# Ledger of designs, part 24: VHH binders against S-protein homolog 13 (SPH13)

Target 1, 133 residues: S-protein homolog 13 (SPH13), of Arabidopsis thaliana (Mouse-ear cress) (q5xv33)
Amino acid sequence: GRLELKNEISGVASVRKAKLAVRCWSNEDDLGWNMLKPKQSRIWKFTTMNMWPFQKTEFRCQFRSGFGTTNEDVVTVFSVKDGFRKQCGVGGDECFWVAKRDGFYLRRIVKDGGGDSRKKYVDVLKSKWVWKW
Below, E stands for the ipSAE of ESMFold2; O stands for the ipSAE of OpenDDE; V2 stands for 0.75 times the mean of E and O plus 0.25 times the DockQ between their complexes.

## First folded at step 23 (VHH; framework vhh_nb_b201)

Design M3 (from L5 with D30E; at its last read DockQ between E and O 0.91; V2 from the best seeds 0.74)
Fold by ESMFold2, fold request of step 24:
Structure M3 (fold): chain B 133 residues (1-133), chain A 122 residues (1-122)
Amino acid sequence: as target 1 above (133 residues)
Amino acid sequence: QVQLQESGGGLVQAGGSLRLSCAASGFTFEEYVMGWYRQAPGKEREFVAAISTNDHTYYADSVKGRFTISRDNAKNTVYLQMNSLKPEDTAVYYCATIDFDFEDWEYKFDHWGQGTQVTVSS
């Protein structure tokens, strides 16, 4: 499997406003806070569904932007359970999330390299930025 | 340079209302989460309310249902409507910008004005 978190925040007066803080847990393992600059990604590659009986692979993350947080403070961004992988699009083994100026999006795979062999995506709004103390 | 100027404070009887205003300049106002803090003499600063760039609002429990924060991006102004005021609301009220601190990994109020006094009498 593959999980990508990408910062596409742009159209801001200063680069400081376009930075994104991300803190993720891989299952129970706290990976800590990291900062993504504009256009940067954090990518994890891992084995899923090939490792009996490892049904519990899950990534949960917190996001902090200059515009606020996601509506859910901790967002599940990858899980092998309950059919979550199907929500990421065709193929089901890759999930791609994008932060934009107006909110946090799931970049859904809608073309898994069929026609001209390139993957196609659409961005689906998951949460506008809100602010909670 | 960031400038914030609060106004609208004063003396009011318990149960009364006041509307605070905060005029902002020196930054791109629409890109900032804005908020209000208050501080009574001898006490720590206390969060009151915040409004995001998408007009999402958040309130301290002590003021929820009585105070309303709003913003007007065309006027670079944030407001705090305070209803059903109590003596416990007596404080200097500051408007502020809120931004994320990448060294401490937390949101902080970044710039404050000089404040406006609100005094609520019994």
Scores: ipSAE 0.668, ipTM 0.830, lowest interface PAE 0.9, mean pLDDT 87
Fold by OpenDDE, fold request of step 24:
Structure M3 (fold): chain B 133 residues (1-133), chain A 122 residues (1-122)
Amino acid sequence: as target 1 above (133 residues)
Amino acid sequence: QVQLQESGGGLVQAGGSLRLSCAASGFTFEEYVMGWYRQAPGKEREFVAAISTNDHTYYADSVKGRFTISRDNAKNTVYLQMNSLKPEDTAVYYCATIDFDFEDWEYKFDHWGQGTQVTVSS
C-alpha cells in the first residue's frame, strides 16, 4: 500500500501559514509530528497483501494548519477495510490526501481510459478548516 | 507591525451586556484565526473564544451561550458580544491572533493588544 499526504496550501501572505503539521498513527504506533512545507509530501509505503484479512492496517492522522484543524480531530486516512479502500486510488491500495488553504481533501485518481498519460484526479473535500482549541 | 487594539470594555451590572471590539492591522487579517482571552488579577490566562477563517466558532465552557465571537474581515475587526455578564467575568480582555507553533506542536496566542477592562458588579 501507499499513503501520501501532500501540502498544497498556497496563496498565503506568510510562509508560516502555508505549513502543515501532521501526526499520524499506524494502527497503535505513533509516528510522531511532522511538518510539511508547501508542496511537500509525506509518503508511507507498506505491504498489505500478507496482512489482510489476518492483520489490520490502518493509518490515522491529526492535521494542524494555520487555518485550523479538521472537523474530526483524528482522521482515518487509510484502512484495509473494503469500504474505505474504494475511496482511494486504483485498487484501493493507494490513498492520497491533500491539504489546501480552504480545507482537507481526498484526492481520487481517475484512470483516463483515453490513453492520456496524464493521471487525472479529482479532489473531494473532506473537511473545511475549523477551530478546535 | 502587528497591532491589535481592544475597546468596548467598562463597568456593567450583573446581567448586563457589553460588546468588545478589536481593530487589527499590520497583517493579513483574513488568514488568521482570531480569539479572545481574559485575565483576572491573580488568575491565569483563560481562553474565552475563537473564530476561524471560515467563521467557525469555539467557546470556553464558562461563556458558552452567553458570549458570541464574530469577525468582519472588511473592517479587520473581531468582536465579542458579551451577554448575561457575571461578576466572575471581570477581567482584562485581550484580542489575539492564534497560530500553530511548529516547535511546540500546539496552537498559541501569537499577538495581542493592551486589553480592555471589563468589570461586572454584583
Scores: ipSAE 0.780, ipTM 0.877, lowest interface PAE 0.5, mean pLDDT 91
ESMFold2, look of step 23: ipSAE 0.631; ipTM 0.798
ESMFold2 (binder alone), look of step 23: mean pLDDT 82; pTM 0.818
OpenDDE, look of step 23: ipSAE 0.656; ipTM 0.812
ESMFold2, fold request of step 24: ipSAE 0.637, 0.589; ipTM 0.808, 0.782
ESMFold2 (binder alone), fold request of step 24: mean pLDDT 81, 81, 80; pTM 0.814, 0.816, 0.806
OpenDDE, fold request of step 24: ipSAE 0.760, 0.750; ipTM 0.875, 0.873
ESMFold2, last read: ipSAE 0.606, 0.602, 0.609; ipTM 0.792, 0.784, 0.789
ESMFold2 (binder alone), last read: mean pLDDT 80, 82, 81; pTM 0.805, 0.819, 0.812
OpenDDE, last read: ipSAE 0.746, 0.700, 0.680; ipTM 0.866, 0.834, 0.834

Design M4 (at its last fold request DockQ between E and O 0.80; V2 from the best seeds 0.74)
Fold by ESMFold2, fold request of step 24:
Structure M4 (fold): chain B 133 residues (1-133), chain A 122 residues (1-122)
Amino acid sequence: as target 1 above (133 residues)
Amino acid sequence: QVQLQESGGGLVQAGGSLRLSCAASGFTFDEYVMGWYRQAPGKEREFVATISTNDHTYYADSVKGRFTISRDNAKNTVYLQMNSLKPEDTAVYYCATIDFDFEDWEYKFDHWGQGTQVTVSS
């Protein structure tokens, strides 16, 4: 599987306002805080086992932008459960999330890049930035 | 150069009202979360209220329901309407910018003004 978190915050006067703080957990493992500069991505590639032994692959993340955080304090950004994987679009096994100036989006791939078509995506707003402090 | 200038303080009787203003310059005001904090003599600074770039507000419990923070991005100004004032509200009030600190991984007050005195008499 593949998980990408991309910082596309733009249209701001200060580089500091375009930075994004991300803290993620892989299952129970705290991966710590990381800063994404404008246009940077954090990418995880991983293999999942759902049959033997029982295996759960789940990534949950917190976000802090210059404009606030997400409505949910911790957002599930990848899970092997079938209901979740359909939300990531035609890729299924790959989930792509994008932070923009106005909020946090799921980027769904809706067409594969077949012979006579190019890969397309739709950005679905998951949360505007909200302030809680 | 970032500048924040508070005004509107003064002496008022308990139960009265004051409106504080904070004029901002030297930065892109509509990109910043703004806030007020206060400090009474001999005490630590105390959070009062914040207002985000999307006008979301957050208040300390001690002032909730009595104080209202607002902003006017066209005038680069943040306000604190203070109603039902009590003697315990006596303090110097400071406006500040708030930004995320990538060393401590938390939101912090970043720049602040020189403050305006609010004195509430019994």
Scores: ipSAE 0.690, ipTM 0.812, lowest interface PAE 0.8, mean pLDDT 87
Fold by OpenDDE, fold request of step 24:
Structure M4 (fold): chain B 133 residues (1-133), chain A 122 residues (1-122)
Amino acid sequence: as target 1 above (133 residues)
Amino acid sequence: QVQLQESGGGLVQAGGSLRLSCAASGFTFDEYVMGWYRQAPGKEREFVATISTNDHTYYADSVKGRFTISRDNAKNTVYLQMNSLKPEDTAVYYCATIDFDFEDWEYKFDHWGQGTQVTVSS
Protein backbone atom coordinates (compact mmCIF):
# COMPACT_ATOMS: atom_id res chain seq x y z
CA GLY B 1 0.00 0.00 0.00
CA ARG B 2 0.85 3.65 -0.32
CA LEU B 3 -0.23 6.59 1.77
CA GLU B 4 0.62 10.14 0.82
CA LEU B 5 -0.10 13.25 2.80
CA LYS B 6 0.60 16.46 0.96
CA ASN B 7 0.59 19.99 2.25
CA GLU B 8 -0.85 22.36 -0.31
CA ILE B 9 -1.63 25.21 2.03
CA SER B 10 -0.90 28.37 0.10
CA GLY B 11 -1.89 31.98 -0.26
CA VAL B 12 -0.95 32.92 3.25
CA ALA B 13 1.13 35.88 4.29
CA SER B 14 3.11 34.03 6.89
CA VAL B 15 5.15 30.98 6.03
CA ARG B 16 4.33 29.64 9.43
CA LYS B 17 0.66 29.56 8.53
CA ALA B 18 1.41 27.34 5.59
CA LYS B 19 2.99 24.62 7.69
CA LEU B 20 1.17 21.47 8.66
CA ALA B 21 1.74 19.25 11.64
CA VAL B 22 0.91 15.60 11.24
CA ARG B 23 0.98 12.78 13.72
CA CYS B 24 0.13 9.37 12.44
CA TRP B 25 -0.34 5.90 13.79
CA SER B 26 0.15 2.68 11.94
CA ASN B 27 -2.25 0.50 13.77
CA GLU B 28 -1.04 0.97 17.31
CA ASP B 29 2.39 2.23 16.41
CA ASP B 30 2.89 5.91 16.98
CA LEU B 31 4.87 7.35 14.11
CA GLY B 32 5.41 10.66 15.86
CA TRP B 33 4.94 14.24 14.84
CA ASN B 34 6.02 15.52 11.49
CA MET B 35 6.00 19.00 10.11
CA LEU B 36 5.21 19.35 6.44
CA LYS B 37 6.34 22.46 4.70
CA PRO B 38 4.29 23.86 1.88
CA LYS B 39 4.22 21.48 -1.08
CA GLN B 40 5.93 18.81 0.98
CA SER B 41 4.59 15.28 1.11
CA ARG B 42 4.95 12.50 3.57
CA ILE B 43 4.75 9.09 1.98
CA TRP B 44 4.42 5.71 3.61
CA LYS B 45 4.87 2.53 1.68
CA PHE B 46 3.73 -0.62 3.32
CA THR B 47 2.57 -4.14 2.80
CA THR B 48 -1.11 -4.45 3.30
CA MET B 49 -2.45 -7.23 5.41
CA ASN B 50 -5.99 -7.60 4.25
CA MET B 51 -6.53 -11.28 4.61
CA TRP B 52 -9.56 -12.10 6.65
CA PRO B 53 -9.62 -12.26 9.58
CA PHE B 54 -6.26 -10.56 9.89
CA GLN B 55 -7.12 -7.20 8.42
CA LYS B 56 -4.61 -5.21 10.40
CA THR B 57 -3.44 -2.37 8.24
CA GLU B 58 -4.80 0.98 9.29
CA PHE B 59 -3.35 4.46 9.37
CA ARG B 60 -4.80 7.23 11.48
CA CYS B 61 -3.54 10.77 11.74
CA GLN B 62 -3.95 13.99 13.61
CA PHE B 63 -3.64 17.18 11.64
CA ARG B 64 -2.80 20.55 13.08
CA SER B 65 -2.67 23.71 11.04
CA GLY B 66 -2.51 27.37 11.84
CA PHE B 67 -6.14 27.44 10.89
CA GLY B 68 -7.21 24.70 13.23
CA THR B 69 -7.82 20.98 13.29
CA THR B 70 -9.94 18.53 11.44
CA ASN B 71 -13.44 17.92 12.66
CA GLU B 72 -12.44 14.54 13.92
CA ASP B 73 -9.36 14.69 16.07
CA VAL B 74 -8.04 11.48 14.62
CA VAL B 75 -8.73 10.80 10.98
CA THR B 76 -8.52 7.42 9.37
CA VAL B 77 -6.44 7.96 6.29
CA PHE B 78 -5.95 4.35 5.25
CA SER B 79 -7.75 1.17 6.02
CA VAL B 80 -7.92 -2.25 4.47
CA LYS B 81 -11.60 -2.31 5.21
CA ASP B 82 -13.63 -2.57 2.05
CA GLY B 83 -15.70 0.48 2.66
CA PHE B 84 -12.63 2.62 3.07
CA ARG B 85 -10.64 1.17 0.22
CA LYS B 86 -13.26 2.23 -2.25
CA GLN B 87 -12.52 5.81 -1.40
CA CYS B 88 -8.88 5.52 -2.22
CA GLY B 89 -7.18 5.29 -5.57
CA VAL B 90 -7.05 2.46 -8.04
CA GLY B 91 -7.25 -0.85 -6.29
CA GLY B 92 -7.81 0.74 -2.95
CA ASP B 93 -4.18 0.40 -2.04
CA GLU B 94 -3.17 3.98 -2.55
CA CYS B 95 -4.57 6.85 -0.57
CA PHE B 96 -3.75 10.46 -1.21
CA TRP B 97 -4.67 13.24 1.18
CA VAL B 98 -4.19 16.96 0.78
CA ALA B 99 -4.26 19.80 3.23
CA LYS B 100 -5.36 23.15 1.88
CA ARG B 101 -6.05 26.51 3.44
CA ASP B 102 -9.75 25.83 3.70
CA GLY B 103 -9.63 22.24 4.82
CA PHE B 104 -8.51 18.67 4.48
CA TYR B 105 -9.17 16.71 1.29
CA LEU B 106 -9.10 13.24 -0.07
CA ARG B 107 -7.55 13.29 -3.49
CA ARG B 108 -9.07 10.83 -5.91
CA ILE B 109 -7.00 10.03 -8.91
CA VAL B 110 -9.06 9.52 -12.02
CA LYS B 111 -7.40 7.52 -14.74
CA ASP B 112 -8.24 9.21 -17.97
CA GLY B 113 -8.80 6.45 -20.52
CA GLY B 114 -7.96 8.93 -23.26
CA GLY B 115 -4.19 8.49 -23.19
CA ASP B 116 -3.53 11.83 -21.64
CA SER B 117 -0.38 11.38 -19.57
CA ARG B 118 -1.61 13.92 -17.08
CA LYS B 119 -3.07 12.31 -14.03
CA LYS B 120 -6.39 13.91 -13.34
CA TYR B 121 -7.59 14.10 -9.82
CA VAL B 122 -10.56 15.33 -7.87
CA ASP B 123 -10.25 16.66 -4.37
CA VAL B 124 -13.07 15.80 -2.06
CA LEU B 125 -13.43 17.88 1.05
CA LYS B 126 -13.40 15.72 4.11
CA SER B 127 -13.14 18.36 6.76
CA LYS B 128 -13.03 22.07 7.13
CA TRP B 129 -10.63 23.42 9.63
CA VAL B 130 -12.25 23.79 12.99
CA TRP B 131 -11.07 24.91 16.35
CA LYS B 132 -11.22 22.53 19.24
CA TRP B 133 -9.04 23.79 22.02
CA GLN A 1 4.76 44.65 15.38
CA VAL A 2 1.79 42.66 16.52
CA GLN A 3 -0.50 44.72 18.67
CA LEU A 4 -3.66 43.75 20.45
CA GLN A 5 -5.67 46.27 22.40
CA GLU A 6 -8.55 45.19 24.56
CA SER A 7 -11.35 47.50 25.62
CA GLY A 8 -14.86 47.43 27.01
CA GLY A 9 -14.16 46.19 30.48
CA GLY A 10 -15.58 47.74 33.59
CA LEU A 11 -17.71 47.27 36.64
CA VAL A 12 -21.04 45.59 36.19
CA GLN A 13 -23.62 44.04 38.45
CA ALA A 14 -24.34 40.37 38.47
CA GLY A 15 -26.67 39.50 35.65
CA GLY A 16 -25.41 42.39 33.60
CA SER A 17 -23.69 42.47 30.26
CA LEU A 18 -20.46 43.74 28.76
CA ARG A 19 -19.03 43.71 25.31
CA LEU A 20 -15.31 43.50 24.97
CA SER A 21 -13.43 44.53 21.88
CA CYS A 22 -9.95 43.74 20.73
CA ALA A 23 -8.34 45.84 18.06
CA ALA A 24 -5.61 44.03 16.21
CA SER A 25 -2.79 45.35 14.09
CA GLY A 26 0.58 44.37 12.76
CA PHE A 27 -0.42 41.04 11.25
CA THR A 28 -2.77 39.49 8.72
CA PHE A 29 -5.79 39.30 10.96
CA ASP A 30 -7.97 37.09 8.80
CA GLU A 31 -5.37 34.33 8.82
CA TYR A 32 -5.37 33.92 12.56
CA VAL A 33 -7.50 32.11 15.01
CA MET A 34 -8.39 34.60 17.70
CA GLY A 35 -9.32 33.99 21.26
CA TRP A 36 -10.05 35.33 24.67
CA TYR A 37 -8.69 34.17 27.93
CA ARG A 38 -8.96 35.56 31.41
CA GLN A 39 -6.97 35.61 34.58
CA ALA A 40 -8.35 36.25 37.99
CA PRO A 41 -6.13 37.28 40.87
CA GLY A 42 -4.30 34.30 42.26
CA LYS A 43 -5.64 32.02 39.57
CA GLU A 44 -4.17 30.57 36.45
CA ARG A 45 -4.96 31.79 33.02
CA GLU A 46 -8.24 30.37 31.83
CA PHE A 47 -9.41 29.80 28.30
CA VAL A 48 -12.66 31.59 27.49
CA ALA A 49 -13.39 31.41 23.78
CA THR A 50 -11.87 31.04 20.35
CA ILE A 51 -13.00 31.87 16.86
CA SER A 52 -11.40 30.35 13.82
CA THR A 53 -10.78 31.92 10.45
CA ASN A 54 -14.04 30.43 9.21
CA ASP A 55 -15.96 31.67 12.24
CA HIS A 56 -16.07 28.37 14.02
CA THR A 57 -16.43 29.10 17.69
CA TYR A 58 -15.43 27.23 20.78
CA TYR A 59 -16.19 28.11 24.37
CA ALA A 60 -15.14 27.10 27.81
CA ASP A 61 -17.85 25.21 29.61
CA SER A 62 -18.02 27.92 32.23
CA VAL A 63 -19.14 30.53 29.72
CA LYS A 64 -21.18 28.48 27.26
CA GLY A 65 -24.56 29.98 26.62
CA ARG A 66 -23.55 33.29 28.15
CA PHE A 67 -20.62 34.50 26.10
CA THR A 68 -20.38 34.97 22.36
CA ILE A 69 -17.18 35.49 20.46
CA SER A 70 -17.27 37.12 17.05
CA ARG A 71 -14.95 38.82 14.65
CA ASP A 72 -14.97 41.52 12.03
CA ASN A 73 -12.12 41.03 9.65
CA ALA A 74 -12.75 44.33 7.94
CA LYS A 75 -12.12 46.07 11.23
CA ASN A 76 -9.43 43.71 12.46
CA THR A 77 -11.45 43.30 15.60
CA VAL A 78 -12.57 40.41 17.73
CA TYR A 79 -15.41 40.77 20.19
CA LEU A 80 -16.63 39.05 23.29
CA GLN A 81 -20.23 39.60 24.21
CA MET A 82 -20.68 38.68 27.82
CA ASN A 83 -24.18 38.20 29.13
CA SER A 84 -25.51 37.02 32.44
CA LEU A 85 -22.29 37.92 34.12
CA LYS A 86 -21.40 36.35 37.42
CA PRO A 87 -18.98 37.37 40.14
CA GLU A 88 -16.87 34.38 39.10
CA ASP A 89 -16.33 36.08 35.76
CA THR A 90 -14.29 38.80 37.44
CA ALA A 91 -10.87 38.82 35.83
CA VAL A 92 -8.57 40.56 33.46
CA TYR A 93 -9.60 39.56 29.99
CA TYR A 94 -7.00 39.17 27.30
CA CYS A 95 -7.34 38.96 23.59
CA ALA A 96 -4.90 36.66 21.90
CA THR A 97 -3.74 35.23 18.64
CA ILE A 98 -3.56 31.49 18.55
CA ASP A 99 -1.13 29.48 16.51
CA PHE A 100 0.42 26.08 16.41
CA ASP A 101 3.86 25.74 17.93
CA PHE A 102 5.86 23.32 15.85
CA GLU A 103 8.53 22.98 18.48
CA ASP A 104 6.25 21.93 21.28
CA TRP A 105 3.59 20.46 18.99
CA GLU A 106 0.73 22.32 20.58
CA TYR A 107 -1.45 25.33 20.09
CA LYS A 108 -0.45 28.41 22.01
CA PHE A 109 -1.42 31.95 22.59
CA ASP A 110 1.42 33.61 20.81
CA HIS A 111 0.38 37.25 21.23
CA TRP A 112 -1.86 39.04 23.65
CA GLY A 113 -2.72 42.56 24.74
CA GLN A 114 -2.54 44.35 28.04
CA GLY A 115 -5.97 43.13 28.98
CA THR A 116 -9.13 44.79 30.19
CA GLN A 117 -10.49 44.47 33.71
CA VAL A 118 -13.94 43.03 34.16
CA THR A 119 -15.43 43.24 37.61
CA VAL A 120 -18.77 41.71 38.40
CA SER A 121 -20.28 42.71 41.70
CA SER A 122 -22.75 40.62 43.56
Scores: ipSAE 0.747, ipTM 0.852, lowest interface PAE 0.6, mean pLDDT 91
ESMFold2, look of step 23: ipSAE 0.517; ipTM 0.748
ESMFold2 (binder alone), look of step 23: mean pLDDT 80; pTM 0.801
OpenDDE, look of step 23: ipSAE 0.728; ipTM 0.862
ESMFold2, fold request of step 24: ipSAE 0.646, 0.573; ipTM 0.794, 0.771
ESMFold2 (binder alone), fold request of step 24: mean pLDDT 80, 81, 80; pTM 0.802, 0.813, 0.801
OpenDDE, fold request of step 24: ipSAE 0.702, 0.706; ipTM 0.842, 0.843

Design M5 (from L5 with N54H; at its last look DockQ between E and O 0.81; V2 from the best seeds 0.66)
Fold by OpenDDE, look of step 23:
Structure M5 (fold): chain B 133 residues (1-133), chain A 122 residues (1-122)
Amino acid sequence: as target 1 above (133 residues)
Amino acid sequence: QVQLQESGGGLVQAGGSLRLSCAASGFTFDEYVMGWYRQAPGKEREFVAAISTHDHTYYADSVKGRFTISRDNAKNTVYLQMNSLKPEDTAVYYCATIDFDFEDWEYKFDHWGQGTQVTVSS
């Protein structure tokens, strides 16, 4: 499994407000809380307990910011490429997660009509930040 | 210095209404989740309501449908409209900032005011 995450929270008065917390876990492992600094990108690689064609190991991640958490308690991270593709789009586009001030986004990497060398990003809002007590 | 000042409390009969206000200063108001909590005599502090920076609202089950939290960023003020008040709503009501603590990995009330007394008579 793989989680790519970029923190693009910006335009805030306090650096603290631009920080992002992430916790990922599976049935077998809890990776604990980690803080992503403003403008920081990080990739998490998850160890799968099974191999193809066995059932894929499911990891879940929770994201929290000074503005709140995602509406859904967790974001599912798939251990297999097909699961990841399903999240990224029907066409099998590559994607990664992006945190912004106004919410949590899935960023899709799409081919630019001008050639294979130019990457275009499409951000899809997955969740506005909400507060949960 | 962070300052929160509550107002609007008082004595009201059961079934009545009150509107609380909280004037905030000393921080970037529009970047913070704001909330209300209350404390009755002999009881622990109790969450009442919160409003996010995107105007999402959250309520304790005991006040859902009766209380409404709102905010005015231009005035640095958060409000609590309390309708259909009950004797069990009697408490000191506090305004608070809510933030995420990256040391404890939890949301919490960071700052609160001196409170305003709300008394609901039978």
Scores: ipSAE 0.628, ipTM 0.797, lowest interface PAE 0.7, mean pLDDT 88
Fold by ESMFold2, look of step 23:
Structure M5 (fold): chain B 133 residues (1-133), chain A 122 residues (1-122)
Amino acid sequence: as target 1 above (133 residues)
Amino acid sequence: QVQLQESGGGLVQAGGSLRLSCAASGFTFDEYVMGWYRQAPGKEREFVAAISTHDHTYYADSVKGRFTISRDNAKNTVYLQMNSLKPEDTAVYYCATIDFDFEDWEYKFDHWGQGTQVTVSS
């Protein structure tokens, strides 16, 4: 499996407003706060095998931007549960999330039906930036 | 040269209304979460309300249903409409910017105005 979080915040007056803070948990392990610069990604590659302890692979994250947070404070960005995999789009075990100036998006790779010579994606808005104190 | 200037405070009877304004200059206003805070004599500052860059609002429980925050990005101005005022609302009200601090990993109040006094008499 693969999880990518990418910062595409742009069109801002200063670089500081384009930075994104992320804090993620893999299963029960807190990975701490990290800062993503504009155009930077964090990528996790992992196995979703049946072997103990990997059966419950799940990533949850918090996001903090110069424009606020996601509507839900803790967002599940990957889960091995069957219903979740379909939400991430083609492939079922690769999830790609993108932060933009106006909000947080799920990026899905979509086939063209005529082959794989050109890959396309669609961005699905998951949350506008909001602010909660 | 960031400047925030509050206005519209004054003396009002309980049950009355006031409208506060906060004029901003020296920064890109539409990129900032804006908020209002208040401080009564001998008490710590208390969060009142905030409004995001895309007009999402958030209120302290003590003011929900009575206060309304709004913004006008064309005029670089934040407003606080205060209805059904109580003596407990007596305080100096401050307008502030909010931004994220990547050293401490938390939102902080970056700039504060001079404040405007609101006094609510019984």
Scores: ipSAE 0.583, ipTM 0.767, lowest interface PAE 1.1, mean pLDDT 85
ESMFold2 (binder alone), look of step 23: mean pLDDT 81; pTM 0.813

Design M6 (from L5 with F100S F102S W105S; at its last look DockQ between E and O 0.12; V2 from the best seeds 0.00; counts 0 for: pae O 11.9 > 2, placed apart)
Fold by ESMFold2, look of step 23:
Structure M6 (fold): chain B 133 residues (1-133), chain A 122 residues (1-122)
Amino acid sequence: as target 1 above (133 residues)
Amino acid sequence: QVQLQESGGGLVQAGGSLRLSCAASGFTFDEYVMGWYRQAPGKEREFVAAISTNDHTYYADSVKGRFTISRDNAKNTVYLQMNSLKPEDTAVYYCATIDSDSEDSEYKFDHWGQGTQVTVSS
């Protein structure tokens, strides 16, 4: 499996306000806090665990931006549970999330027929930034 | 497509040892969890052991301390060393992994080998 988090926050005067702090963890590992500058990504590659009787693979994250946090304190960004696997794309093995000035989005690849390039995507809002302090 | 082939089964006396091998192909072996399961006649298939991509090992309580799972990523092979065998260990042993292209996260026979018979005589 593959998880990408990309910072696309733009249209702000201060680079420091455009930074995104993320802390992510899996069932087995805490990946710690990572700072993403505008246009930067963090990519994690991993094996999906879905063998009985073991805990199914999922990744959860916390986000802090210059515009606040996500509505839920902890956001699931990858999971093999409850059909989440299909949310991200073909096979459900790769998930791509994008932070923008107004919120946090899932980037879903939309396939076009006819042999064209598979460059088209749509961004689905998952949470606007909110202030909690 | 995933292909799994077990070997190393046979007849062994109680208290003896046996080493099973599972040769794997059709996927990037070191990115997958590998496991061993077994099924005795008239019984449901049960978990025996698993080894994660970072080499953490897991065992059913019934085999803990007697069985050891290991993997050799250079040879695309997972092993099950079975010591202190008991008649209750008699079963067909299957290796398994999850096909990453599968839409379904349930265990299916498409993800299993053909099995190798282990018979432990008393």
Scores: ipSAE 0.000, ipTM 0.269, lowest interface PAE 11.0, mean pLDDT 78
Fold by OpenDDE, look of step 23:
Formats: C-alpha cells, structure tokens, sequence
Structure M6 (fold): chain B 133 residues (1-133), chain A 122 residues (1-122)
C-alpha cells in the first residue's frame, strides 16, 4: 500500500493550525500519529498486499487539522500501482492526497499534451473538515 | 466462459529454468491482473507472482530475483519465467485472474486453471 500526502494548509496565523496530523492503522498494524508541517509532503508505504487469498490490507487513516477532521477515517490505500492508477487516472496520471484549509482533496496530476513540463492539477474534494471533538 | 490453461511445466534439475505459459480466453484479458500461484504437496496454495494491466509486477519473497512474470495482451497469455529453480519450488502452478476493478473493494480471485506440475530435482 501507499499513501501520498501533502499539507497545503495555508493562510493561517498559527503554524499549529496549519499542521496536519495523520494516523493510519489496519487490523494488524498501527502506524501511529504523524505530523505534516505546512507544505510538507510525505509518502507512507504499507505492507504489501497479500495476494492469497487476495486480501488487500485495508488501512484507515485519521486526519486532523486545525480546521477539524475528515468525515471518515477511511483513506484509500493503494495496495498496487494498478489500483492506484485506476483510482487516480489513466495513462500515466498521478495523484496524491492534499490537505487544504477548506478540506481534504484527492489531487490528480494530468500531463498537458502541450508540453512535458506542463502539469495540470485537478483537485477533488473528498471530505470537508468536521469537528468530532 | 472463462478459461485458463497452463503449460510449460515439467521436470528440471536444481538450478535449471522453466517457462510457464497461461492461455486465457472468455474474458477481456487486458483488463485483468494476472497471476501465478503454486501448491506443493501437503501445503497451502501460495502466491507466486502477479502482473497488473500496466505491467507492474509483484512477487513473493521466495521467488524474487529468480522468477519473472510477463504478459502478452495480444496473445491473451501470461508467462512465468522461472530461473535458478530449487527443489522447494516443486509444486503445481496455477494461473489466475485477479479482479482489480475497484480499489475500494477487496481484491478478488476470479478464476484459475487446472495447473501445471513443476518438479525440481536436487
């Protein structure tokens, strides 16, 4: 599995509010809390999918920011690159998760046919921040 | 009807090589992750290798560096090149389809063939 995450929370006076706390766990593992500073990116690698009997390890992740938490503690963890590509895009597209001030997004990176250096970002809101505490 | 037919098995000496083939029919081959499993006598069936629709490969730790999975979508065939074979590689090898349609869903085993016997002598 793989989780790619970028903290793009900005525009806040308090650095603390702009931090993103992340905890991912499965039935077998608890990865504990991790903190992403503003503008920080991180990749988590999870246990390789068990192909027999074809169970992929499901990880649940909790995200906490100064603006709240995600609605669900479930984050799509891509066990295989093929699954990742299906979820994120076709034909070499990439994606990763992005935390913003107004919510949690899946960002799709699409190559612009006009030049190899031009990338377009498509952000899809996956969860608004909600207060659970 | 989904059909998978394995071939290429046989008897080989330790350190030798075999190439297994799996001919697939009855489904859209290029949309499926294909894989190989094996089952030794008295043991559970175990994962060997898989190849995604984008040719990403995955291997069991026991075969990494020795086995190579590949596919030819034009021929609806998946291959397993087995090098540096060991007696512990002796098993019936099965070709399988893996459902990877939904990332949110558990990967599913769809079908497998009758298997091909691989015997590695010491």
Amino acid sequence: as target 1 above (133 residues)
Amino acid sequence: QVQLQESGGGLVQAGGSLRLSCAASGFTFDEYVMGWYRQAPGKEREFVAAISTNDHTYYADSVKGRFTISRDNAKNTVYLQMNSLKPEDTAVYYCATIDSDSEDSEYKFDHWGQGTQVTVSS
Scores: ipSAE 0.000, ipTM 0.263, lowest interface PAE 11.9, mean pLDDT 82
ESMFold2 (binder alone), look of step 23: mean pLDDT 80; pTM 0.812

